# VHH binders against PH domain leucine-rich repeat-containing protein phosphatase 2 (PHLPP2): the designs that were tried, part 5

Target 1, 249 residues: PH domain leucine-rich repeat-containing protein phosphatase 2 (PHLPP2), of Homo sapiens (Human) (q6zvd8r785to1033)
Amino acid sequence: SHGLAEMAGQRNKLCVSALAMDSFAEGVGAVYGMFDGDRNEELPRLLQCTMADVLLEEVQQSTNDTVFMANTFLVSHRKLGMAGQKLGSSALLCYIRPDTADPASSFSLTVANVGTCQAVLCRGGKPVPLSKVFSLEQDPEEAQRVKDQKAIITEDNKVNGVTCCTRMLGCTYLYPWILPKPHISSTPLTIQDELLILGNKALWEHLSYTEAVNAVRHVQDPLAAAKKLCTLAQSYGCQDNVGAMVVYL

## First folded at step 18 (VHH)

Design i02 (from f04 with S109A)
Fold by OpenDDE, look of step 18:
Parts: C-alpha cells; sequence; structure tokens
Structure i02 (fold): chain B 249 residues (1-249), chain A 123 residues (1-123)
C-alpha cells in the first residue's frame, strides 16, 4: 500500500507528479515513481504517463535490473527528445518484484533516479538512501566530467545556465553534459524493511532522512504519512512544490 | 583512472582506407561493450558500430559492408577498419565503452569515452 501527497506551497503550479502502481507486470510487481520538473508542469506529467509503459516493455526484454532500468530511462529520454521536449525533469523509479535469485528474500527493490528526487528505505528503523544526486556542487567527479567536455558553467553553477544537475531526463540539447543514465541501486527486501519514502528536492532539502523515517514509522495510514512529511517540510519553511510518497512494505 | 585513447585518424582520399584504434586503460576492456561513434561538424554524434563483450557486432546502415569493428582483448584495444571511405565519413570518431548490455546505438548508454580522432576524407 502507498500514500501520496503533493503540495504546491506558495507556487501557483504543481510541477511534481507521481506514479503508483501497486500491481505491475501482470501483478507480479509494483512500481512507484516521482517526477519533478521544477518550473515545468508538463514534462513531469508526461513522464507520469509514459515511464511505466516503457518499464513494462524493458522488464520483458531483460531480467537484469540494471539493464532494464537503465534502458527505461534511456528510452524515456529519447521519447522526450522525439516529442520535442527541451526542458528537463528529475525522475525516480522504484520497482519491486519477486526475487528469484536470492532464496532468502521474497522481493527485490530496484531504485533508479536522475535529478533530485530520492528514495529512502526504512530498514530496522534506520534510513537507507537508495538514490544519488549528480550535481556540479555535490559530485566533483561529475563536475570534472562536464568540464572535460568543455561545458559552459555559469556563475550560478549551472550547465549553460540551465541546470546544476548533470543527470536528468530531457534537456536533450545539453548532451553530452546532461545525461539520462540513472543511478541504480538494488537490494533484496527483508523483514527489517518497513517502508519506502519517495521525495522530491524540496522534501529532502527540509527533512533529513532520519527525520523523515522517524516521522512516519508509526503512522498507520500511508496517505497520512505522506501528508505528514509534506506538512513537516512546510513547517520548516518549504515554500516550493513538495512531494512525498510512502510505500509500506 | 579509466581512459580511452583513439588513434589512427588522418586525411584520406575518397575510396581509401583507415584503421582506427582505441586503447583502453584502467579497466578490463574485454568485459565491456564497446562502440564507435562519430560526429561531423555541425551534426549530432551518431552511432557507427558496436561490439558486445560476447562478440556480436552491429553497424549503422551507412557504414555496413565498408567498416569492420574488432577487438583485441590481450591488448585491451578496440579497432575500426574503414574501407571505401566517402566524404560523408568525415568526422571525429569516438571510442566508447559500457559495462552493461544496454541499447548499443544509444550514445547515452556508454560510460566511458575517448577524446576522439579526426578522420577527413577529401580529394
Amino acid sequence: as target 1 above (249 residues)
Amino acid sequence: EVQLVESGGGLVKPGGSLRLSCAASGFTFSSYDAAWFRQAPGKEREFVSAIRSGGSETYADSVKGRFTISRDNAKNSLYLQMNSLRAEDTAVYYCAADEYELYDTFAEAYDYWGQGTLVTVSS
């Protein structure tokens, strides 16, 4: 089960969208996603409508979690380009499926992300980050990559003045500086795993992983949990679009 | 440090041949899928050829029958034999590598890139 909350804050638009399918791939799995277009409301909605279908196709082509997830992002990126989308979006996908490789685990979780949306697993009451943000500020290696490729970095530390994130969906015109290849993390799920939190940039700017986990661990309703996270972020001064999804495991 | 270094580019007349080399260091190249891409002036980077870690080869339609991709695992190297070169083959040629069997025609799939070697086909 899952709960989703999205709040526009002081903005007049909601540029965060989410995907939640408790039943996926003929009922053998579940997929959850969050997309953040920052100032763009169209692209996140487009991804909300398309990425699950792409994932469904890719999981039929490969049983390798890295392969099908990476291809999902690559194909989605290409589709955006073909559709003439010039802007970029953060994208987070969480795929839960039966684990046939590890007899000790019933299910596996694969998380892939570009941009600033992040997933955090609550394992034994502790947060386990499953995402990575590739940005000029946070990743020196990535920063060097784009510099080596002779990217124009503005004073506000943005590639061509567009984004500080070097991994995104969209922004096809900023290749090869901006790449759609996601960070991918896979883990068997165990009895110690309680819930999964998906959040956008605004959420994680205001809540630590630990604080988020502690806030929702004892909430019975995942929707209430998601709302609580967003409300908490707002209480800490979040004025931007804030999105949270809580998946009980 | 992972590095790919292309060589073998140069000036050649139409109908001529060149052999490009890509030397990999810092990783076991044989475990990776490898590819050649090229970028002509004012154009986007385009797929030329790929060879999987398992040895399967793919080619762009524009180079099929003229170009041959190969690898030497002992030398940690990738090659591109280019025959019957045409003016439209003029480009900077890049070597790329990826650890996973992703879509080989997608430049975005590859993790490592060389700096490229210029091939100019002109009379």
Scores: ipSAE 0.651, ipTM 0.833, lowest interface PAE 0.9, mean pLDDT 94
Fold by OpenDDE, fold request of step 21:
Structure i02 (fold): chain B 249 residues (1-249), chain A 123 residues (1-123)
Amino acid sequence: as target 1 above (249 residues)
Amino acid sequence: EVQLVESGGGLVKPGGSLRLSCAASGFTFSSYDAAWFRQAPGKEREFVSAIRSGGSETYADSVKGRFTISRDNAKNSLYLQMNSLRAEDTAVYYCAADEYELYDTFAEAYDYWGQGTLVTVSS
């Protein structure tokens, strides 16, 4: 089960969207996602509507977690380019499926992301980050990569004045500076795993992983949990769009 | 600073052979996945061949059996041996490197690129 909360804050539009399918791939798995367009509301909504279909196709073609997840992002990115989409978005996907590789685990979790959305697993009451933040500010290695490729970094710390992200879906005209290549992590799920939190940039800027986990561990309703996270972020001064999804495992 | 510099391009007759080189600096090829791409006039950049950090090789169907990708760790270089060249092989050839293991055929999966070297196959 899952709960989702999205709040516009002091903004006049909502540029965060989410994907939640408790039943995916003929009911043998589940997929959850979060998308953040920062300034645009169009592309996150588009990804909400399209990425699950791409994932479904890719999981049918490969049993390798890294392969089908990477292809999901790469194919989605190409489709955006072919459609002439100039906008960009952070993207996070969490795929839960039966684990055939580890007999000790019933299910496995594969997490992939570009941009600034993050997933955090609560394992034994402790947060386990499963994502990488691809921003010029928070990823020195990626910052160096784009510099090595002769990207223009503006004074406001944006690649060609467009985005602070070094990896993102969309903005195909900024290739090869902005890449759709996701960070991918996979882990077997165990009895120690309690819940999964998906959040956008704004959420994690205001809540630590530990604080987020502690805030929702004892909340019975996942929707209430998600709302609590967003409300908590706002109480700490978050004025931007904030999104949180809590998946009980 | 990471740099990839291609060389070895030139004019060759159909049926001829050519060996391309890519010299890497700022990183070690043996720790990266590396690939060759090419872009013909008026066409999109396309996958040619890749070699994983583990040594496995992949090839586009159009070049399979004719091209061979290899690397020299001592020279920190990537190579593409091209045999039985055809007119349709005419293109600018690019060297690429990927820090993380991903699907080989997507240009968007590779982190670093060279400036390219022109290969012209003509009678």
Scores: ipSAE 0.595, ipTM 0.816, lowest interface PAE 0.9, mean pLDDT 94
Fold by ESMFold2, fold request of step 21:
Structure i02 (fold): chain B 249 residues (1-249), chain A 123 residues (1-123)
Amino acid sequence: as target 1 above (249 residues)
Amino acid sequence: EVQLVESGGGLVKPGGSLRLSCAASGFTFSSYDAAWFRQAPGKEREFVSAIRSGGSETYADSVKGRFTISRDNAKNSLYLQMNSLRAEDTAVYYCAADEYELYDTFAEAYDYWGQGTLVTVSS
């Protein structure tokens, strides 16, 4: 089961969208996603509407989690067409499926992301980050790659004055400085795995991983848990769009 | 540490031939998929040909029957034999490689790129 909360804060548009399918691919798996367009609502909506179908096709072509998740992001990026020429979106996708490769576990979790939305797993009461923050200030290797490819990092710490993110779906006019190829992490799930938290940039700017896990570990209703995370971020001063999803495992 | 270096570009008359080479270093080339892309001035980078680590080859329709991709894993090298060259083949040609078997015609699928070698086809 899952719960989702999205709050506009002080902004006049909600540019965060989410995808949640507790029963995916004829009921054998589950898919959860979060998309943040920063100042555009168009790309998150397109991704919300299309990425599950793309994933469904890709899992039929490969059993390798890295391959089908990477191809899901690359195909989804291409499907944005002209809408993704100058607009971009963070994208985070979590796929849970039966795991026949590890007899000690009945399920596997694979997380893929570009941008600044993050997934955090609660394992034995401790946070386990499963995503990578693709920003100039938090990823020195990405910052170096962008510089090596001759992009200008402006004084406001943005790639060619446009974005602080080094990877996104869309923004195709800034290729190859801004890339759609995701970070991918896969892990078998066990009884130690209690819940999964998905959140956009604003959530994690205001809550540590430990705070988020502690805030929701013992909340029985996943919708109440997701709302608690967003409310906490707002109480700590968040005025931007904030989104949180809590998935009980 | 990873490096791809193209060579073999130059000026050639229509109908002529050129052979491009790409020297790979800093990774296990034999386990990687590899490809050639090209970019004409003012145009988007476009797919030319790819060869999987297992040897399977893919060609853009515009070059089928004229270009042949090959690899020599012992020499860590990728090649493109270009025959029956046309003016429209004028471009900078790039070598690319990736660890995973992703969609081989997508430039975004490849992590590693060379600096390019210029091919000019003119009278």
Scores: ipSAE 0.713, ipTM 0.881, lowest interface PAE 1.1, mean pLDDT 92
Fold by ESMFold2, look of step 18:
Structure i02 (fold): chain B 249 residues (1-249), chain A 123 residues (1-123)
Amino acid sequence: as target 1 above (249 residues)
Amino acid sequence: EVQLVESGGGLVKPGGSLRLSCAASGFTFSSYDAAWFRQAPGKEREFVSAIRSGGSETYADSVKGRFTISRDNAKNSLYLQMNSLRAEDTAVYYCAADEYELYDTFAEAYDYWGQGTLVTVSS
């Protein structure tokens, strides 16, 4: 089961969206996603409506987690067409399926992302980050790549003055500085894996991974847990769009 | 460290031929998919040809029958034989490679890129 909370904060628009399917692909798997358009609501909405269908097609073409997740992001990026020319979105996708090494006995979790939305797994009461923050500030290797490709890094630490993110779906006019190819992480799930937290940049700027896990571990209702995370971020000063999803495993 | 280095570009008349080479180092080239892309100034990078680690070849419609991609895994090298060149083929040509079997015509699928070699087709 899952719970989702999205709060506009002090902004006029809600540019965060989420995807949740507790029953996916013949009811055996599950898909969860979060999308953050920063200042645009259009791309997160498009991705919310389309990425699960893209993933469904790609898992039929390959059993390799890296391949079907990467292709899901690349196809979704291309499907944005003109809408994704000057607009971009962070994208985070989590896919739970029977473990390919032992499909009869356990499940695996594959997480793929571009941008700054993050997924954190609670394993034995401790946070395990499963995503990569694609920003100039937090990823020196990505910052160096962008500089080597001759992008202008403005004094406010943005690629061509547009975004701090080095990877997104969309923003095709900034290719090859801004890339859609995701970071992909896979892990088998065991009884020690209690829950999964998805959150946008605003959530994780205000809550540590440990704080987030501790805040929701003992909350029975996942919707209440997700609302608690957003409320907590707001109490720490968050005025931006904030989104949180809590998935009980 | 991973490197791709193109060579063989130059000035050629319409109808002429060139052979491009790409020397790969810092990874197991034989297990990677490889491709050529090209980019004219002010235009988007476009797909030219790809060759999978298993040898399967893909060509853009605009170059089919004129260009031939090949690889020599013993020399860690990728080649593009370009025949019947046209003015529209003028561009910087880039060598690209990726570890995974992704959609081979998508430039975004490739992690590794060379710095390019200029091909100019002019009278």
Scores: ipSAE 0.721, ipTM 0.883, lowest interface PAE 1.1, mean pLDDT 91
Fold by OpenDDE, look of step 19:
Structure i02 (fold): chain B 249 residues (1-249), chain A 123 residues (1-123)
Amino acid sequence: as target 1 above (249 residues)
Amino acid sequence: EVQLVESGGGLVKPGGSLRLSCAASGFTFSSYDAAWFRQAPGKEREFVSAIRSGGSETYADSVKGRFTISRDNAKNSLYLQMNSLRAEDTAVYYCAADEYELYDTFAEAYDYWGQGTLVTVSS
């Protein structure tokens, strides 16, 4: 089961979208996603409508989680077409599927992300981050990559003054500095795993992973949990669009 | 610092041959998927050929039977032997490298690019 909450900030323009399929791939899995366009509503909406279908196709082509997930993002990126030429979006996908290879786990979780959306797993009451933000400030290796590719970095540490994130869907005009290749992590799910939290930039700017987990760990209704996270972020001064999804495992 | 440097471009007559080279530095080329792309004036960059880290080769239909991609691990280099060149092969040719076994025809899959070398096929 899952709960989703999205709250508009001061701009009163919701640029966050999400997908949730408790039943995926003929009912043998589940997929959850969050997309944040920051200032645009178009790409998040498009991704909400397309990425699950693309994932479904790609998982049929490869059993390798890195391959099918990466290809999902690449294909989705292309499907943005002209809309993705100048616009960009963060994207987070969480795919739960049966794991027959590990007798200790019935299911596996694969998480992929570009941009600033992040997923956190609650394992044994502790947060386990499953995402990575590729930014010039936070990732020296990534910063070096774009420098090696002769990127123009502005004084405010942005590629061509557009974004600090070097992995996004869209922003095609900034290729190859901005890539649609996601961070990918996979983990078997165990009895210690309680819930999964998906959140956008605004959420994680105001809540630590620990605070988020503690806030929702004892909430019975996932929708109430998601709302609680957004409300908590707002109480801490969040003025931007905030989105949270809580998936009970 | 990662660098890809293409060479071997030039002017050639139709039906002629040319061999392009790509020298990699800052990483081990043999561990990466590598590819050649080309971009003609006013056109989009298009896939030419790729070679996987495992050695499998792929080619665009337009170059099959005429072009051959190869690697020299000792020299950390990628090559493109181009035979039976045509006027439509005129383009800037780019070398690219990728860490993952992704769609080899997708430019977006590749992390690193060279600056390109110009190939002009003209009578």
Scores: ipSAE 0.574, ipTM 0.810, lowest interface PAE 1.0, mean pLDDT 93

Design i02 (from f04 with S109A)
Fold by OpenDDE, fold request of step 21:
Structure i02 (fold): chain B 249 residues (1-249), chain A 123 residues (1-123)
Amino acid sequence: as target 1 above (249 residues)
Amino acid sequence: EVQLVESGGGLVKPGGSLRLSCAASGFTFSSYDAAWFRQAPGKEREFVSAIRSGGSETYADSVKGRFTISRDNAKNSLYLQMNSLRAEDTAVYYCAADEYELYDTFAEAYDYWGQGTLVTVSS
């Protein structure tokens, strides 16, 4: 089960979208996602509607978690380019499926992301971050990469004045500075795993992983949990679009 | 630090042959997928050939039967033997590497790139 909350804050538009499929791949797995277009409304919605289909196709072609997830992002990115999409979006996908090593008794969680959306697993009451933030500010290695490739970094810390992200879906015209290849983490799920939190940039800028986990661990309704996270972020001064999804495991 | 350095480019007549080399440092090619891409003036970068860590080879239709990709694990190097060269083969050639078996034709799949070597085919 899952709960989703999205709040526009002081903005007049909502540029965050989410994907939630409690039943995926013939009912054997589940897929959850979050997309943040910053100031763009169109691309997050498009990804919400299309990315699961791409994942389904790639899962059928490869049993390797890293391969099918990476290909999902690569193919999605390529499709955007072919369609002439010039906008960019952060993208986070969480795929829960039976463990290939022991499908009868356990599940595995694979998380992939570009941009600034993050997933945090609550394991034994402690937060386990499963994502990487691909921004010039938070990733020195990526910052160096784009500099080495002769990108223009503006004073407001944007790649060619377009985005602070070094990896995202879209902005295909900014190759090779902006890349679609995601960070991927995979872990078997255990009895100690309680819930999964998906959040956009605004959420994690205002809440620590520990605070987020502590806020929702004792909430029985996942929707209430998601709302609580967003409300808490706003109470700390979040004025931007904030999105949170809580998945009970 | 990971580095890829291409060499072997130059001027060649149509119908001629050229062998490109790519020397890797900071990592071992044998555990990576490797590929050659090329970019002609005013055109997009395009896939030429790839070799998987397992040894399987792929080629663009435009170079099939003329180009051969190979690797030397002892020298930690990648090669591209180019035969029957044509004017349309004129481009900067890049070597690339990636750790995972992703779509080999996608430039976006490769994390490591060389600076390129120029191949000019002209009469």
Scores: ipSAE 0.761, ipTM 0.880, lowest interface PAE 0.6, mean pLDDT 95
Fold by ESMFold2, fold request of step 21:
Structure i02 (fold): chain B 249 residues (1-249), chain A 123 residues (1-123)
Amino acid sequence: as target 1 above (249 residues)
Amino acid sequence: EVQLVESGGGLVKPGGSLRLSCAASGFTFSSYDAAWFRQAPGKEREFVSAIRSGGSETYADSVKGRFTISRDNAKNSLYLQMNSLRAEDTAVYYCAADEYELYDTFAEAYDYWGQGTLVTVSS
């Protein structure tokens, strides 16, 4: 089961969207996603409506999680067409399926992301980050890549004055400075794995991973858990769009 | 550090031939997919040819029958034999590589890129 909360804060648009399918692909898997368009609502809505179908096709073409998750992002990026020329979106996708090593008794979790939405797994009461923050400030390797590719890093720490994110879906006019190819991690799930938290940039700017896990670990209702995370972020001063999803494993 | 270094570009007359080379270092080339892309002045980078780690080859329609991709895993090298060259083949040619078997015609699928070598086809 899962719970989702999205709050506009003091902004006039909600530019965060989410995808949740507790039963995916013949009912044996699950998919969860979060998308953040920063100031645009169009791309997160398009991704919310289309990425699960893209994943469904890609899973049928490969059994390698890295391959079908990467191709899902690359195909989704291209399917944005003209809408993704100047607009971009962070994208985070989590896929749970039977583990190929022990499919009768265990599942695996694969997480793929571009941008600044993050997934955190609660394993034995401890946070395990499963995604990468693709920003100039937080990723020195990405910052160096962008510089090596001759992008201008403006005084406000943005790629060609446009964005702090080094990877996103869309913004095709800034290729190859801004890339759609995701970071991907995969882990087998065990009985120690209690829940998964997906959150956008605003959530994680105001809550540490440990604080988020502790806040929701014993909350029985996943919707209440997701709302608690968002209201905590707001109580700490968040005025931006904030989104959280809590998935019980 | 991972590096891809192209060489073999130059000036050639229409109908002529050139052989491009790409030297790979800093990774196990034999396990990677590799490709050539090109970019003509004022145009977007476009797919030319790819070769999978297992040897399967893909060609853009515009170069089929004229260009041949190959690899020498012992020398960590990728090659493009270009025959029957035309003026429209004039471009900077880039070598690219990726660890995974993604869609091989998508430039954004490749993590590693060279700096390019210029091929000019002119009378």
Scores: ipSAE 0.713, ipTM 0.879, lowest interface PAE 1.1, mean pLDDT 92
Fold by ESMFold2, look of step 19:
Structure i02 (fold): chain B 249 residues (1-249), chain A 123 residues (1-123)
Amino acid sequence: as target 1 above (249 residues)
Amino acid sequence: EVQLVESGGGLVKPGGSLRLSCAASGFTFSSYDAAWFRQAPGKEREFVSAIRSGGSETYADSVKGRFTISRDNAKNSLYLQMNSLRAEDTAVYYCAADEYELYDTFAEAYDYWGQGTLVTVSS
């Protein structure tokens, strides 16, 4: 089960979208995603509508989670076509499925992302980040890669004056400085794994991972939990689009 | 630690042949997919040819029948034999490699890249 809250804040557009399928691939697996276009609503909506179908096709071609998740992002990136030439989106995708080594006995979670949307797992009451923040500020190796490839880092800390994110879906005119190849992590799920939180940049700018886990850990209704996270971010001064999804495991 | 170093570029007349090499180091080359891409001045990087760790080969339509990719895993080397060269083949040629079996024609799939070797085909 899951709950999703998205709040526009002081902006006149909602440029965050989410994907939630508690029953995916003939009812055995589940997929959850969050997409943030910053100031564009078009790319998050396209990804919301298309990425689950892309993932469904890719899992049929490989059992290796690095392969099918990377290819899902690469294909989704290409499917944006002209809409993704000058526009970009953060993308976060979480896929829960039976363990491929023993599909009858346990589940695994694979998380892939580009950009600044983040997934945090509550394991034994503690936050476990499962994604990577792809920004010039927080990833020195990505910043160095972009510089080595002769991009200009403008005074406002943006690649060629466009974005602080070093990886996104779309922005194809900025290849190879902005890449669509995701960070991917996998972990087996156990009874210690209580819930999963997906959030966009605005959520995590206002709440620590620990604070978010503590705020929702004992909330029984996942929709109430997601609303609590967004309301808390707004009470701390968030005026941007904020999105949160809480998935109970 | 990973290095890819291209060599063998140069000036060649139309209809001529040239063999590019790419020396790989810092990883187990035999387990990686490898590819050649090229970039002409003012244009985007484009796919030329790929060879999987298992030996399967892929070619862009524009080079099919004229170019042959090969690998020598004992020497950690990738090769591109270019025959029947045309003026439009003029470009910087890049060696690329990736640990995973992703879509081999997508430049975005490859983590590792060489610095490139210039091929000029001049009539």
Scores: ipSAE 0.705, ipTM 0.878, lowest interface PAE 1.1, mean pLDDT 91

